# VH-VL binders against q869s5r1519to1633, part 26

Target 1, 115 residues: q869s5r1519to1633
Amino acid sequence: YILVAEDNDINIKVVVRQLEKLGYTAIVGINGLKALEIIGSFPICLILLDCQMPQMDGFTCSTILRQIEPTGQRIPIIAMTANDSKDRCFEVGMDDYLSKPVRVDRLQKTLSDWI
Below, E stands for the ipSAE of ESMFold2; O stands for the ipSAE of OpenDDE; V2 stands for 0.75 times the mean of E and O plus 0.25 times the DockQ between their complexes.

## First folded at step 7 (VH-VL; framework fv_recibokibart)

Design u1 (at its last look DockQ between E and O 0.83; V2 from the best seeds 0.00; counts 0 for: pae E 3.1 > 2)
Fold by OpenDDE, look of step 7:
Structure u1 (fold): chain C 115 residues (1-115), chain A 120 residues (1-120), chain B 108 residues (1-108)
Amino acid sequence: as target 1 above (115 residues)
Amino acid sequence: QVQLVQSGAEVKKPGASVKVSCKASGYTFTDYYMHWAKQAPGQGLEWIGEINPNSGDTKYNQKFQGRVTMTRDTSISTAYMELSRLRSDDTAVYYCARESYEWLYYFDYWGQGTLVTVSS
Amino acid sequence: QIVLTQSPGTLSLSPGERATLSCRASQSVDSSYLHWYQQKPGQAPRLWIYGASSRATGIPDRFSGSGSGTDFTLTISRLEPEDFATYYCQQYGKYPFTFGQGTKLEIK
């Protein structure tokens, strides 16, 4: 299972379809708060986290996740961003990034690198 | 070769329903979303909705919500659009269109269109 | 919804001339989700430009697309007789997907 935190309907559609094609099941959270809730309910092996979301953005979500994750159980967090905020992504504990709109070839490589 | 072949022209009275078919060939039907668009005479294009042929999940333009139903028969690679409670302004050519499955998403193949005329 | 406004409504030109078609969005659209279609009378639309600037398969290089944000342009450097048609822009960035009202390119 891969957690997809994204509030944009189109971006959700794109990423979910790509993940399904690659043999993964997507669990969607529409903001950082929902993403945090989902982490406790599903066996998530990787998180695709949009940096910009209402209520709780990806940066805050990532920060919280890194604070509460058990020792030795680090889940890869991949930032999804439409702009050049790469440095900030890494500062809050994200492991990698994907530019939006997400390309299937880049997604596949990223999944291969981190899963 | 990808082809989308739609059913023939329809003439309906106000209040009636019409069901247009779109038969796909040349590709795996269930792998591509199918969309429908409306084009009134001399007017532009209007998106009606989409269907995932694999799951049957649909999403409609709110303008048509409650009157449009999109379905599919995977056994014959055919998508259907039914429009109910027809009125005169429903008179238009209706198109089915395949959504690209590459890294960008657009309508890469279109049916030839189906004219639906609504008149008393 | 995102409203796409095309201008001009009708463009009358002669073969060999340069054509510039505009598509303005009511809100910002990612260039990856802005497309152009060509339609001739009695025919279905055909994908022409995708991702604002990429030509679809088989589209001549006299066609080009550009733009970002809310302003997009389709340019035909040197019109050929077969280029006279109606062109529609379309956005795939937000539901509901929407089209411009079209620009009819006709022979002067």
Scores: ipSAE 0.384, ipTM 0.830, lowest interface PAE 1.5, mean pLDDT 94
Fold by ESMFold2, look of step 7:
Structure u1 (fold): chain C 115 residues (1-115), chain A 120 residues (1-120), chain B 108 residues (1-108)
Amino acid sequence: as target 1 above (115 residues)
Amino acid sequence: QVQLVQSGAEVKKPGASVKVSCKASGYTFTDYYMHWAKQAPGQGLEWIGEINPNSGDTKYNQKFQGRVTMTRDTSISTAYMELSRLRSDDTAVYYCARESYEWLYYFDYWGQGTLVTVSS
Amino acid sequence: QIVLTQSPGTLSLSPGERATLSCRASQSVDSSYLHWYQQKPGQAPRLWIYGASSRATGIPDRFSGSGSGTDFTLTISRLEPEDFATYYCQQYGKYPFTFGQGTKLEIK
C-alpha cells in the first residue's frame, strides 16, 4: 500500500519492482490528480511523489494534501526529485526525498525510516 | 557465474515459425527480466520485447506485435521467443539479454545469439 | 519512439589516436538510462558504459562517457588494437527501448 505518483513508465517499472522486492504493494498514480483520487480510495501508508508531473505536479499535490489531511492522519510524503529541488520539497510539506534514479538500497533505508 | 545459452541455428521457409530458447544459469531466473533483440546481418540491434519471468508478463516492440510471443519455463530456467509468419527480412541473429535492476537498468549478460535464416 | 543517431558511421583511426563517438537522441533521455555497448564480429554485445558516464566492470580508464539531454559522447583517449569494434548507444528511458545504428571504429 505505497502510493507511487510518477508519470514515466520506466521510473514506474523500476520503483514498483523495487517495492515488490522489499515486500510492499504499490499503487500507481500517473499525476497529482490521480494520486489524490487513490489516497481517498485506498489505505496508503506512504507516498513516493515525483515533483515533476503533467496536469498536477508533485509540489502542488503535496500542498493540497497537507491542507486537506484529516487531523491525526499525516501520511509520509517522500519526494522523488533532482537534488536541486529539495528545498522546495520541504517547503510544500514533503517529509523526505530520494534522488532519481531511485536505488534499491536508498529506497529500503528511506522506507525503514518512515514506516 | 551468470550464463545465457541459446538454442542452435535454424533454417526456415517463409510463412513458418521459429522458437528460440535461452537457458539461464548462475542466478535466480525469476528475479531478472529477460529481453530479446534482433540483429540482421551487418546491421545494428533492434529491441523485440521483454518478459518478467516471475509473472510471465510481456511487453513487445509494436513492430513485432502480433507475430512475437515470449514465454518461459521457470522449472528449467528457460526463456523462449517465438516469431511467426516468417519472411526474408527476419533473417538475423537473435539475442537474449538479462536486465540488471540492482542499481541501474542495462543489459548486463547476453546469450551467444541464434542465427535464424529465412529462405525459400 | 526515441531515435538514437550515432556519428560518424565509420571512424578510421590508428592505434594511439583519440576517438570521439557521438550519440544524439531525438528526445531528451535521462543520462541514467543511456548506455554504450561494444560488439566485435561474431560476438554478442558487451556492456561498456552505463548511465552515460560509468564504466562497466573491467573497462579500461581510457574509455570515458559524457553527455546529457540529447547529446552523448564516448571518448577513447588512446586507441589500443583491441578497441577496434562497433559501438552502440542504447536508451532505456522510454518504450520501445532503442539502439543507435552503431559507429564502426576500424583500424586505418
Scores: ipSAE 0.358, ipTM 0.785, lowest interface PAE 3.1, mean pLDDT 89
ESMFold2 (binder alone), look of step 7: mean pLDDT 93; pTM 0.943

Design u2 (at its last look DockQ between E and O 0.87; V2 from the best seeds 0.00; counts 0 for: pae E 2.3 > 2)
Fold by OpenDDE, look of step 7:
Structure u2 (fold): chain C 115 residues (1-115), chain A 120 residues (1-120), chain B 108 residues (1-108)
Amino acid sequence: as target 1 above (115 residues)
Amino acid sequence: QVQLVQSGAEVKKPGASVKVSCKASGYTFTDYYMHWAKQAPGQGLEWIGEINPNSGDTKYNQKFQGRVTMTRDTSISTAYMELSRLRSDDTAVYYCARESYEWPYYFDYWGQGTLVTVSS
Amino acid sequence: QIVLTQSPGTLSLSPGERATLSCRASQSVDSSYLHWYQQKPGQAPRLWIYGASSRATGIPDRFSGSGSGTDFTLTISRLEPEDFATYYCQQYGKYPFTFGQGTKLEIK
């Protein structure tokens, strides 16, 4: 299972369809808070995290995740961003990033690198 | 070649339900989202909703929410749109349309349309 | 929802003339999400232009699409008899997906 944190319906659809094509099941959280709730309910092997979301953005979500994750159980967090904010992504504990709109070849490569 | 073949014309009374079918061929049915659109006589197109044939997940235009149900039978590569509590302004040609495989998404193939007439 | 307004409603031209069809959005639409369809009487719509400026497979190069933001245009450089039809713009950038009311291109 891959957690997709994204508030934009079209972006969600793009990523979910791509994940399905690649043989993964997406669990969608519409903001950082929902993403945190999902982590405890599903066996997530990777998180695709939009940097900008209402209520709780990806940066805050990533920070919290890194604070509460058990030792030795680090889940890869891949930032999804529409702008050039990759430096900040790494500062809050994200492992990699994908530019939006997400391209299937880039997604596949990223999944291969981290899963 | 890709083909979408819809069921025949329907005549219904107000308050009744109609179920239109769309049989797909020439491609892997479950790999493509299926959409439905409405076109009233002499009018433009209106998006009704979409279905993921693989998962069965749907999303509807709020205008039709509560009256429309989209389903699919993967064994026969057929999508269905059911519209209930019909009224006169539901009279229209209804189209199924396949969504493109790659982003950006658009409607690359269309059914021939199904005329639904609602009259007392 | 995003409202797409097409103009003019009807365009009367002769073969060989240049046709310019406008599609205005009530809010900004990414060009990747703006598409055009052609429809002839008694037929289903057909994809014509996608992503504002890309011709669908088999579409002649006399057709071109342009625009960004809220203003999009479909241009036919030299009309052929088979080009007379109704053209619809459509946005796929936000639910619910919406169409313009169409421009009917008729022979003068």
Scores: ipSAE 0.818, ipTM 0.931, lowest interface PAE 0.7, mean pLDDT 96
Fold by ESMFold2, look of step 7:
Structure u2 (fold): chain C 115 residues (1-115), chain A 120 residues (1-120), chain B 108 residues (1-108)
Amino acid sequence: as target 1 above (115 residues)
Amino acid sequence: QVQLVQSGAEVKKPGASVKVSCKASGYTFTDYYMHWAKQAPGQGLEWIGEINPNSGDTKYNQKFQGRVTMTRDTSISTAYMELSRLRSDDTAVYYCARESYEWPYYFDYWGQGTLVTVSS
Amino acid sequence: QIVLTQSPGTLSLSPGERATLSCRASQSVDSSYLHWYQQKPGQAPRLWIYGASSRATGIPDRFSGSGSGTDFTLTISRLEPEDFATYYCQQYGKYPFTFGQGTKLEIK
């Protein structure tokens, strides 16, 4: 399962549809808190994490994930960002980034690099 | 060539239901979202909702929520829109429209329209 | 929901003239989600411009689209008889998807 943490319905539709075309199954969390619940309930192999979300943003979510993750159980976290926030994403423990709007060719390459 | 062929005009009484069909050909039906739009006489276009023909998942404009049901039959590549509890302001041409395959998403092919007349 | 307001409602011009059609959004719309459709009487709408500025296949280069944020325009540099129709802008950026009320381009 790939977790898509995103609050915008159209961005969700776009990313999930692209993942399905690439042969992956997505689970959607609409904010950072829902994303944390999903990680605890499903076998997630990679997280696409929007940096800006209501209730709990992606920066806070990533920070919490890195604090609570079991040793040796690091799930790749890929930021979905506007270009001007990518350095901030790496500071909070995210592993890579995708600029919005997410293109299928860039998504495919990023997934191949981390899965 | 891509075609969307809709069912013929309907005349209904207030309180009845109507089910409009949209037969797709010339492409893989389940790969493309299908949308429905309303155009009242002399008026503009209003989005009603969408269906993913692969999963059957739908999303409706809240204005129509509770009265509209969108379905499909993948064995005959046909989408359906049913509108219940009809009233006189439902008199309109109803269009099906196909969403493009990949981003950017827009409505690239449209059915010819189905006139639904609600008359007492 | 995002309201798209088109102006003018009706534009009366002669062949050979330049037409400028406006679409204003109540909230910012990413240009990639803003589209234009043409509709002639008795016909279904047809995709004309997508992503604010890209012409659909087979659309003459006398049509151009521009704009960003809340303000978008469709320009026809020199009107041909077949261009007289109603034009709708449409946004795909937020549910529910919405259309403008249309600009009817008619022969003076």
Scores: ipSAE 0.440, ipTM 0.808, lowest interface PAE 2.3, mean pLDDT 90
ESMFold2 (binder alone), look of step 7: mean pLDDT 94; pTM 0.949

Design u3 (at its last look DockQ between E and O 0.96; V2 from the best seeds 0.00; counts 0 for: pae E 2.2 > 2)
Fold by OpenDDE, look of step 7:
Structure u3 (fold): chain C 115 residues (1-115), chain A 120 residues (1-120), chain B 108 residues (1-108)
Amino acid sequence: as target 1 above (115 residues)
Amino acid sequence: QVQLVQSGAEVKKPGASVKVSCKASGYTFTDYYMHWAKQAPGQGLEWIGEINPNSGDTKYNQKFQGRVTMTRDTSISTAYMELSRLRSDDTAVYYCARESYEWLIYFDYWGQGTLVTVSS
Amino acid sequence: QIVLTQSPGTLSLSPGERATLSCRASQSVDSSYLHWYQQKPGQAPRLWIYGASSRATGIPDRFSGSGSGTDFTLTISRLEPEDFATYYCQQYGKYPFTFGQGTKLEIK
């Protein structure tokens, strides 16, 4: 299972379809808070986290995740960003990033690198 | 090669229903969303709705909500759009169009269009 | 919904001239979700420019797209006879997906 934190319906649709094509099942959270709730309910092996979301953005979500994750159970967090803010992504504990719009070939490589 | 072939022209009376088909070939039908668009004579394009051929999930333009039904038959790679309670302003060419998703999303392939004429 | 307004409605030019088509959105649209289609009479639309500035496969380099936010432009540097058609902009960033009303490029 891949957790997709994204608030934009179009981006959700695209990423979910790409993940399914690659053999994964997507679980969608529409913001950082929802993403945090989902992690406790599903066996998530990787998180695709939009940096900008309402209520709780990806940076805050990542920070919280790194604070509460059990020792030895680190889940890869991949930032999804439309701008060039990759430095900030790493500062809050994200492992990698994907530029929007997400390309299936780039997504495939990222999943291969981290799963 | 990717092809979308639509059913032939239809002539209907007001209040009737019309069901247009779109047969896809040259690709995996269930992997791509199918959209429908309306183009009235001499007018622009209007988005009607979309269907996920894999799940059958649909999303419609609210302008057509309650009158449009999109379905598909995966066994023959065919999408359908049914429009009910037809009226004169439904007279138009209707197109099916495939949605890309490998990178950017757009309508990369279109059917040839189906003319639907509604007249008393 | 996002309303796309194209201008002019009709553009009359001669082969060899430069054509500039405008598409204005009622609200900001991500450039990756702004596309242009070409349509000739009796034919289905065909993808022409995607992501505001990328030419679709097989589209000549005399075509170019630009813009961001609410203002987008399709430019034809030097018109060829086969370029005379109707061009539509479209946004794919928000439901419902919408098209401009089109600009008809006709021979003067």
Scores: ipSAE 0.529, ipTM 0.868, lowest interface PAE 1.2, mean pLDDT 95
Fold by ESMFold2, look of step 7:
Structure u3 (fold): chain C 115 residues (1-115), chain A 120 residues (1-120), chain B 108 residues (1-108)
Amino acid sequence: as target 1 above (115 residues)
Amino acid sequence: QVQLVQSGAEVKKPGASVKVSCKASGYTFTDYYMHWAKQAPGQGLEWIGEINPNSGDTKYNQKFQGRVTMTRDTSISTAYMELSRLRSDDTAVYYCARESYEWLIYFDYWGQGTLVTVSS
Amino acid sequence: QIVLTQSPGTLSLSPGERATLSCRASQSVDSSYLHWYQQKPGQAPRLWIYGASSRATGIPDRFSGSGSGTDFTLTISRLEPEDFATYYCQQYGKYPFTFGQGTKLEIK
């Protein structure tokens, strides 16, 4: 499963369809709290994490994930972000980034690098 | 070449139903959402709804909820829109349109339109 | 729903003139999901400008789009006879997707 943590219905629709075209299965968390719940309940191999979400944003979510992850179980976290926040993404333990709106060719490249 | 070919014009009485078809060719039908839009004579465009042709999932503009049904037949790459309980203000050209997915989403290909006339 | 209000409703100009078409949204719209379509009588709409400012394939560079937030503009720097048509802005950022009511660009 690839976890898509994103609150915007249109962005979810696009990314999920792009993932399906590329041969991946997505599970969606609409905010950071739902994303954490899904990670605790499902076998997630990679996270696409929107930096800006209601209730719990992606920066806070990533910080928590890196604090609670089991030893030797580091799930790649790929930020979905605007250009202004690239450096902060890496500071909170995210591994890579994709600029929004996500392009399918960039998504494919990034997934191949981390899966 | 991507092509969307719609069924021919229809004349209906108030209270009847109409089912418009949109046959797709030149691409993998199930990869792209299909949308429908209405354009009454001399008026602008109005979004009716969408269907994911892979799953059959739909979402409708609330204005049409309860009167519109969108379906598809993946074996013949054809989308359908059925509008029930027709009234005179349903007289319009109805378009199908394909949604892109590779980056930005917009309607990249349109059918030629189907005129539906509702008259007593 | 997001209401798109286009102005003017009708714009009467001569070939060679500059046209400026306005689209105002009732709420902020991400520019990536604001699009413009051209429609001539008896024809389906055609994608013209996408993402507020990018020209669709084959669209002449005399067409340009700009804007963000709630205010968007389509500009035609020097009108050609084939440019007289109705132009619609459209938002794809939130359901239900909506179009402006159109600006009819007609020959004076």
Scores: ipSAE 0.530, ipTM 0.824, lowest interface PAE 2.1, mean pLDDT 89
ESMFold2 (binder alone), look of step 7: mean pLDDT 93; pTM 0.933

Design u4 (at its last look DockQ between E and O 0.82; V2 from the best seeds 0.76)
Fold by OpenDDE, look of step 7:
Structure u4 (fold): chain C 115 residues (1-115), chain A 120 residues (1-120), chain B 108 residues (1-108)
Amino acid sequence: as target 1 above (115 residues)
Amino acid sequence: QVQLVQSGAEVKKPGASVKVSCKASGYTFTDYYMHWAKQAPGQGLEWIGEINPNSGDTKYNQKFQGRVTMTRDTSISTAYMELSRLRSDDTAVYYCARESYEWLPYFDYWGQGTLVTVSS
Amino acid sequence: QIVLTQSPGTLSLSPGERATLSCRASQSVESSYLHWYQQKPGQAPRLWIYGASDRATGIPDRFSGSGSGTDFTLTISRLEPEDFATYYCQQYGKYPFTFGQGTKLEIK
């Protein structure tokens, strides 16, 4: 299972379709807060985290996740960003990033690198 | 090569229903959302709705909500659009269109269109 | 819904001339979700420009797309006879997806 935190319906649809094509099941949270709720309910092996979301953005979500994760149970967090904020992504504990709009070949490579 | 082949022209009376088919080939049918669009004579395009051929989940334009039903038969890679309670302003060419997902979402392949004429 | 208004409704030009087609949105549309389609009489629409500025496969470089926010433009630098058709802009950013009413490019 891959957690997808994204608030845009179109982006969700596309990324979910891409993940399904690659053989993964997506669990969708529409913001950082929802993502935090989901992480404890499903066996998530990787998180695709949009940097910009209402209520709680990806940066805050990542920070919280890194604070509460058990020792030795680090889940890869991949930032999804439409702007040049790569440095900030790494500062809050994200492991990698994908430029939006997400390309399926780039997604495939990223999943291969981290799963 | 990717092809979308639609059923033939239909002539219907007001109040009747019409079911248009769209047979896909050249790709994995269940991997791509299928959309339907309406084009009245001499007019532009209007989005009707979409279907996920894998799950069967649909989303419709509110304008057609309650009168349109989209289905699919995965065994024959065919999508269907049924429009009920037909009226004269439903007269149009109806298109099926595949939605890309590899990068940006757009309609990359279209059926040839199906003319539906509604007249008393 | 997002309303796309194209202008002009009809554009009459001669081969070799420059064509400029406008698409204005009632609200901001992300460039990645603004597309253009070409349609000729009796045929289905065909993807022409996607993501506001990228040409679809096989589309000549005399076609270009530009714009952001609410204003988008399709430009044909030098019209060829086969370019005369109706062009539609489309937004894919919000449900329901919507099209402009089209600009008919006809031979003068």
Scores: ipSAE 0.879, ipTM 0.950, lowest interface PAE 0.6, mean pLDDT 96
Fold by ESMFold2, look of step 7:
Structure u4 (fold): chain C 115 residues (1-115), chain A 120 residues (1-120), chain B 108 residues (1-108)
Amino acid sequence: as target 1 above (115 residues)
Amino acid sequence: QVQLVQSGAEVKKPGASVKVSCKASGYTFTDYYMHWAKQAPGQGLEWIGEINPNSGDTKYNQKFQGRVTMTRDTSISTAYMELSRLRSDDTAVYYCARESYEWLPYFDYWGQGTLVTVSS
Amino acid sequence: QIVLTQSPGTLSLSPGERATLSCRASQSVESSYLHWYQQKPGQAPRLWIYGASDRATGIPDRFSGSGSGTDFTLTISRLEPEDFATYYCQQYGKYPFTFGQGTKLEIK
């Protein structure tokens, strides 16, 4: 399962269809709070995490996840960002980034690197 | 290469149904969402809905909800749009259009259009 | 739904002139989800500009797109005879997807 944390319905559709074409199963969380609930309920192997979401944004979500994760069970967190804010993503414990809009070629490469 | 070939023109009476087909070739049919759009004579384009041909899942413009059904037959790479309870203002050209998945979701290939005329 | 209002409705110009077509959205649209299509009579629409500013394959560089938020523009720097057609903007940012009513670019 790949967790897609994204609040925009169209962004969700775009990423989920790309994941499905690449042979992955996606689970969607519409904000950071929902993403954290899903991680506790499903076997998530990688997280695509939008940085800007309501209720709990991606930066806060990443920070919390890194604080609560079991030792030796680090789930890769891939930022989805509309700008080149690479440094901030890594500061909060994200492992890599994808510039929005996400290209399937870049997505495939990133997933192969981390899964 | 990529082609979307639609069924021929139809003449229907009010209250009838029409089923328009869109046969895809030159690509893997199940990889790309298919959309349908309406263009009344001399008018702009109106989105009707979409189907994921892999799963069969659909989403419709609320304006057409309850009258439109989109289906597909993956064995012959063909999408269908059925519009029921036809009215005279359903007279239009109906297009199928393929949504790209590689990056941005735009309609990169269109069928030639199917004229549906609804008249007494 | 997001209403796209194109202006002018009809733009009458001569070959060699510069054309500016406007598309205004009733609410903000991510530039990545704003597209332009060209349609000639009796033909299906063709993708022309996608993501507000990127030309589709084979589209001449005299066509450029720009804009963000609620205001988007398609510019043709020097009109050729084949450019006279109707242009539609389209948003893919929110269901239901919508098109502008079109700008008919016609020869003066």
Scores: ipSAE 0.604, ipTM 0.859, lowest interface PAE 1.6, mean pLDDT 91
ESMFold2 (binder alone), look of step 7: mean pLDDT 94; pTM 0.946

